# VHH binders against q9zpq3, part 13

Target 1, 317 residues: q9zpq3
Amino acid sequence: MVTLIVATTADPASINPAAALLAMPGWTAGPILPPDIKSFSNKQTRVIQHDRSIVKEDDLDLRWEEATGEVVDEVIFLSRHTAVSNRPALTVHPIGVLHLKDGESPPQGGKPGWAALPSTRIGPWFRLLKKMAEAHGLVPEFEITLEATHHGPITNKPTMFLEIGSTEEYWKRQDAAQVMALLMWEGLGLGGSEEVGKWKSETGKRKVLLGIGGGHYAPRHMDIALKDDIWVGHLLSGYSLPMEDPTQTKTTPGENYIGGNWRQSIKAAFEATKASFPGGEILAHLDHKSFKGWQKKAITEFLAEESINVGKPNDFT

## First folded at step 22 (VHH)

Design v6
Fold by ESMFold2, fold request of step 23:
Structure v6 (fold): chain B 317 residues (1-317), chain A 123 residues (1-123)
Amino acid sequence: as target 1 above (317 residues)
Amino acid sequence: EVQLVESGGGLVQPGGSLRLSCAASGFTFSNYEMSWVRQAPGKGLEWVAVIYTGGKETDYVDSVKGRFTISRDNAKKSLYLQMNSLRAEDTAVYYCARMTEDWDHGYYGMDVRGQGTLVTVSS
C-alpha cells in the first residue's frame, strides 16, 4: 500500500516542500496520471504534482489506484494557509465540510455533511513538526498549530493537510519548506528510521481526541494534542456545529428541539474518526467556553444519547 | 487594509441582465480565491459563485448555474459577476468576498467587507 503526497505547482507553500523532499535520496520518476500529472516514487511513498486547485481534485487516491494498480493507504496534501490575521503558521489538519446540508454546493470542495477519514498521523506529526520547527529556529516567528476540520477535496482514504502560512512572504520561506520536507522524510521513515504515526496493533496509549467546539485553531484541543501519545481525529470548530437559537424558532412551538446541522456534524466526524482508528478509545473533548448554556446542554445530551464518551484533559492518559 | 467595493446593482426587469463589479485593494488579489455572496431581504448570506486563483476554475450555486458567470481580471484587481436571465428570486444585496481558511471570520471563510450592491428584479 502507498502513501500519496499531493503538491500543486502554482503554490510555493506546496511545491517548495515537495521539491525539498524530492531533492533527498531515493526518488525515481513514476507514471503520469491522467490527464498529465507527474509522479515520483521512493519506497512506499508517491509524490504527485498537478496544476489545478487542490480542493477541486477529487478522488486522487482512487485515480492513482485506477492508473497504477497500487492501493493507496493515505493521502497527504501540501498547501498554503491563508488567514485574515496574516500571522505566520505551520499547520496540520483533517478535512471535511460538515456545515453544509444535502443539496448545498460546496465552494471550498468536498461534499455536504462529509468528513474525510482523518490521517492517523495528525497528532504524532503535529508534535513532531513542533519539535522540528523549534529545533530549526522557526518558533516563535511561526505558530505551530492544528486547524479544525474544513474544506475538501473529496478523498476515500485517511487524509491530512500540511500547510505553510499565511502570506506570500511566508509561503515562500525555504526554511519552512525544509522543515516540512524533513517532517515527511522522518515521519515516513524514508531515511531508514522507524516511521511516525501509523496506527497498528500496538501496546500503549490508544486515546483518540475528537474535538468539539472552539475556534479554527483549536486552542483548547491543542492542550490535549500536545500530550504524549495522544492521537487526533476530527476537530469541529463552532462553524462545523450550526445550532439554531431556540428563542428564534417560529415554527416549533413548545419544542426543545435544537435545529441546525450540529448533530449530523458530530455523528459524521465521530464515525470517520472511528473508522480511521479501529479499536481506539475515542474521547470527545469540549471547548466549554465556546458554547452558550443551551448549546452545551444539547451537545452533552446528544453525546450521551450516541454513547460517545466525553474526556476531560486528565482522561487523556 | 483589505477593501472590497461592489458596484453595478440596480433595478432590472425579469429576464434582464446586469453586470456586477468588485474593486479590490489592500492585498495581493491574484493570490486569493474570490466569491460572490448575496443576502435576500429577511434572509441570511448565500454563496453564489467562486473563482480560483488561476482564473480557469469556477463553481456556482445550483440556482444560478447557466445564468451567471463569475470572472476576474488580476491586473485590474477586479472581480465580476455577469447575471443573465434574472428572476425575482435573485433580488438581494450582492457582496464580493476574499476566501481565507480561518473560517472564524466572515461566512465560512468568505470575508465580506464591502457595503454590497443592491440588485432588484421586479416588474
Scores: ipSAE 0.783, ipTM 0.904, lowest interface PAE 1.1, mean pLDDT 92
Fold by ESMFold2, fold request of step 23:
Parts: sequence; C-alpha cells; structure tokens
Structure v6 (fold): chain B 317 residues (1-317), chain A 123 residues (1-123)
Amino acid sequence: as target 1 above (317 residues)
Amino acid sequence: EVQLVESGGGLVQPGGSLRLSCAASGFTFSNYEMSWVRQAPGKGLEWVAVIYTGGKETDYVDSVKGRFTISRDNAKKSLYLQMNSLRAEDTAVYYCARMTEDWDHGYYGMDVRGQGTLVTVSS
C-alpha cells in the first residue's frame, strides 16, 4: 500500500531531490529502520535515507514490510548517472542484471539472470519528466532519456531509478533536483492532483513496450515511449543479449543452436514485464539495425516459440 | 584524457603474494567506483573486485574472496589490489577500470583503458 522512495546521503543526485521533495507540505517523521535509516511519511509515500551506495542496500521493500507491517507497492530510487560522454542527463530506467548466468557475481548489485518487476510509471513519468524539464528551462542543456535495464539493488516490488547526470557539477544542480522532486510530487498525486502512471487493468490503453536491442539510451524504443498512453517495461540493450557468433563457437556441422544468455534474458524480462502489467498486451519491439541477420533470425524464432508478440511502431496505437 | 596505468605484476609461486597498483588521471578519481578486471590466457574478461567512492564498500568475485583486498587512496588518485594466497588460476593480465553507468562502453560499465599488468602464478 505504500510507495517507497530511496535516497542515499552519499550521493548529491540522490539526497538533493529527496530533500527538495521533503521540503514540500505534508511530511512527518516515520520510524527508524535498522540499523539507522531515517524515514518520512506523506500520504501513501515513504522516503528513506541511508548512507551506502544506492545499489548495495538489498530488499528494502521487504525490510520496510517486516519493520512496519505496511505492504510496499513499489520502489523508486534516486541516484546519480555517470557516463563516458559526461553529457548532462535526466533519466528513468528499470533494473536488472540479465547478462549474468547463475553462479556469476554482479559487480553493480542485483543478482544474476534477474529482471526486477519494472515500475508501471516508467513510460508515463519519462513523458512527464520531459515536459517538466522543458518547462523549467533544463532542455537542451540536459538530455531527457530512458536507460536500458541494468544493475541492482535487489528488489521484490515494481522498481525504477530516477537519475541526474553526468558529472559532479550536474549531480549537484539544484534546479534539476527540484524538477525531480516536482515529478515525484505530481506523479504521486501528493498535492491533490490525479497521480500519474498507476496501472489500472480495467480501462485504457494496455499496450506495453518490451524493448529488444539497441544501445544504452534506447533511441529506437524512445520513439515508441514518447507516444501517448504507451506503457514501458524492460528495455534490453545489446549488452543484455549475449549471443555467441556461430562461426566462432565450434558448433558441430548442421547444429543451429545460438549460444549465450540471450534467451534467458528475453524470458526473464518478458515475465517480469508481464507480472507488472496484469492484462496488458506486451509487444516486443526489435531495434532491427542493431542486429546482424543471424541474430535477428534467432531472436524472431525464439519470440515466436515463446508466443511473445512482436510490435512494429504502428502496433503501439 | 582518462588514463589508467597498472603496475606491480610479476612471477610468483603458488601461495605467494603481490600488490597491484593503478595510477589514475584525467578525471575526478574520488567520484567514481573503481574495479579490477582480469583476463586469463585464452579467456575473456572477468570482473575481480569493486570499490565504491569513499573506500568503505567493496565486493569481490567469489573465487578471490578472503584472499584479495581492493583499496583506494583518493588523495593519491590510486587504486590497489592486495593479492594473497595466489593460485595458478589467478594467472592473468590485470586491468583497473573506472565504473560508469553507460554500459555501451567497456565491459558492462567497466572502462578498461590501460595496458594491464601480468601476474603469473607458477611453480
């Protein structure tokens, strides 16, 4: 029944948006979670502040439930974004560690072969964030974008990350922090308006994007995510789809097996997306130009085998 | 301008110890998580250890837990790997990496830039 917002004092791009949100009306002190995690309450929303790396505190949803008896409906993490390009960005993304097999150790948290339940708010809040950033003069300085599914921590309820990037100067930007706080304020309906992005299986458009392929910032899938009323699940970049080139795998003559963890990745992401969107129509959208012919053939055959529907851009209407 | 220079590798007998160093420049070292990554002969890259900003939180691949210790000195812009109880399976070229969230680059967000340092564990 509650939305859990997680911030860390170790990260200005995390604690500053949380502080901006807490400065708005209606907050009261909540319980202290073991060992020493402060919390704050406002209507259905709970903000917690820890002091570790954002990806290292696992199972905060279950720990909240155990400590308070309140059921957590979703988890929203506030974090910095880093990138080789150092370009300023405001981002939204689901989490998971799809490229690792059982027994492998994840350096950025999570667990191997796992996709968290994606927050249903990813698509709607990405669109709302874009509008708010434009209205507050952050565009074109900040790129407003989705990110493909990656990293932890471990969660058990629908999850997303909201991030400010991509260097120290931008992590500390108070106008960006204020826009993220406004996004959460409006998106959760804390000021009395209708909340944004809650899944309601009885009415409305029910098409849900499952992104297959492309780069980290999902440019082809973002074209679809910008459409009115489209829901967004997992977005699998090429790095989440390890596929072994059949010319280098020593496959016996006549064998058509394409090795790598890509089948498990697609299945885990599909099942997690399905679980977050009961009654939704999940459409896998392939970034065709990101695949070689043998990869596209293998993925298309697997999707058909698993009865996972493929969507072209026009199918998202 | 990101530069990472590894050193400290060498030939050592099983059960021996080595300490690897990485000198970083061209970025604000204290703002980034850092990792060691290794490549054994004929194999792909394998993540070994990560240390988070501030130096308090670390994690390791299971095969090195209890034997290796990652550390950093933010004032010296340096990353270290203390390797104890070395085994033949630890033979590899070791690289340090800057961690970023844009996984289009490097090895799943581990930006390997240096030449590496060879560790050979042999009787």
Scores: ipSAE 0.779, ipTM 0.904, lowest interface PAE 1.2, mean pLDDT 92
Fold by ESMFold2, fold request of step 23:
Structure v6 (fold): chain B 317 residues (1-317), chain A 123 residues (1-123)
Amino acid sequence: as target 1 above (317 residues)
Amino acid sequence: EVQLVESGGGLVQPGGSLRLSCAASGFTFSNYEMSWVRQAPGKGLEWVAVIYTGGKETDYVDSVKGRFTISRDNAKKSLYLQMNSLRAEDTAVYYCARMTEDWDHGYYGMDVRGQGTLVTVSS
């Protein structure tokens, strides 16, 4: 299994955790990935550093394979987090741009209507990150949270982002960078311990969270993700579920149709989640408070039509 | 407080040119991707162009590609949109936006805060 870690040189929340990881034992210089991307190797792990926008450099997994002959099995991006609130945060999230329709241009990378394969490590590493951040005195100063699925770049293998936010002062925090490096070190088993978050369909709890609704930081789905042994797939906030209000549509009364891209969004996220968790029990968890009655009805009917099981909190125990 | 002040709009003939400016304050301008977003009469917001930090990488909605050029001057905390070969369909109020990842805010993370600047393309 080859893990590709991607950092960008101009982003302190990216390059500093990468540098902290590279300061640990076992790294050797690797090949230069075209056009001029440096790489480093340690066991199954490859770190690359580039100087362009992290959301615009597509297909780095395939580009690694083309340059080296090695097949990449997963991709982990290191990035800053930005937010209107400016609150300090350490975050984990899957990627995709589910709200965009075919033909629309993606200002934050990715491709229209697409959900990347979610990393199987999202849930387990979120829980490990929370534990590590607490042990290293970063809580309560930093909020430790998931983010809903958003932005690119395009990838072809299971993917997640690890982020430090949310202002320059916090992007540069070396203690946060060290905790992110420790997360990767322990999570990938580079020091010799057992790695964390590999999918093993034949052992343990196989329930996989598919989050439907809520805001960007997924508060209702966070309650589920904190439970022991729960796996996390895609998390679709309201912005990934465009639904046209039937009272504002030019349809006549009695027509039972809800427009918008929400069906395609759910289906894409479900299929990507399913592909990352072979044999897993995917349970759609609805943030009920985030939906109007007509939205909730439409979504639950669509989930039933598509044979996507709904999970209540107790179904994740 | 984040402030974005657009200027440079006006009335122009089809085929003409305009240059829009956006003065930014209340945040470290060079740390954020910036976008232009427009709203045609009676329509919703439409993303037009983005420029990434460092100023070298850009992207555009297909309808303006080749005609519009986004640029930034980090020292002056300013964002620009050079609009050439203007068409009637470009008539809109143009806003600049700071981009953030908490997409609950603004237009999918494009934080529109200014009054905008009206561009009217008319014979």
Scores: ipSAE 0.782, ipTM 0.906, lowest interface PAE 1.1, mean pLDDT 92
Fold by ESMFold2 at other seeds, fold request of step 23:
Structure v6 (fold): chain B 317 residues (1-317), chain A 123 residues (1-123)
Amino acid sequence: as target 1 above (317 residues)
Amino acid sequence: EVQLVESGGGLVQPGGSLRLSCAASGFTFSNYEMSWVRQAPGKGLEWVAVIYTGGKETDYVDSVKGRFTISRDNAKKSLYLQMNSLRAEDTAVYYCARMTEDWDHGYYGMDVRGQGTLVTVSS
């Protein structure tokens, strides 16, 4: 059972943290996967370096298993982050492409209506990253944040992205790359300490955040994710919850429904979160300011219909 | 700041060809994936094609596969769309877009900024 770390050779925000990690003790060369993908091994961890766009490299977990016979337990992608704001950031997020309908083509990889199994490490590593970034003088220059669920590639095992953003100057920052490498080193227990963020510890809280609403950087859900021992699943921004305004499209007499993919998005995200956290208490946390009244009503009623528990901030204790 | 200027549209007959261009400025062009997005009369935006930063990898909406080719010239900071075997259904205003991961902006991270260029396919 292995942890697969994926680096993209052309991306400095990916290859530089990978290089910093590989400079630490214990690495040996691994097999070369088709086509010419280099790999490295240290205990349970495998690092691969590929040269294609990260969102186009589907099924790397299964492809590793086919080439080596080793079963992949989880996938961690190292990537650059881009943003219109160009603000520096270190980010952690789950992946999925929830806004597209079946049959539509996803320009940012993945597949329509799909949420990957979220890594159980998202919450714990986000908190650890924040502490490490502070200790290494990267704050306040870099914002340390989650991102809402978005983009591909397609994966089959629990997945997260670790990113450095948001421009070339910051993608290349070696101090940020070193902090990401330290996060992976400590988080995976490669130096001999206990690893961070494995589910089934059976000590502490079992509450799992499912974020509903808000913007890309999940500001209201961040307040929850910073609490001790809170696990983080999917985070659905408004763009993952397409809801048709009933004043614009309501043409069916006698029906009081809200169209769009939002129901399917919530179901997919909930089921993927549940699958990653067996026995966990999943609590949907709504960013109320991000919804109009008709949206809140529809979402709240749907959550009740699906028996998905809603959590207010104080329920994450 | 970020500017995208589309050109090359026009009137063509079904089966005809056009080449669209997009001149980019205000950002390091080679660092970003770029897309073409179109808007047919009375319709919303539809993603058409993407080209990744290395220029080697591309993807297309199913309806244009085999007929359209996206390309880029990083030295000229330019994006292109070669459109062959045009159909009436391709009639739209075509926009180029810079792609970013903060999907609160644009059309799911496809930042449409220009006036677009009109392609009309009619006999």
Scores: ipSAE 0.791, ipTM 0.906, lowest interface PAE 1.0, mean pLDDT 92

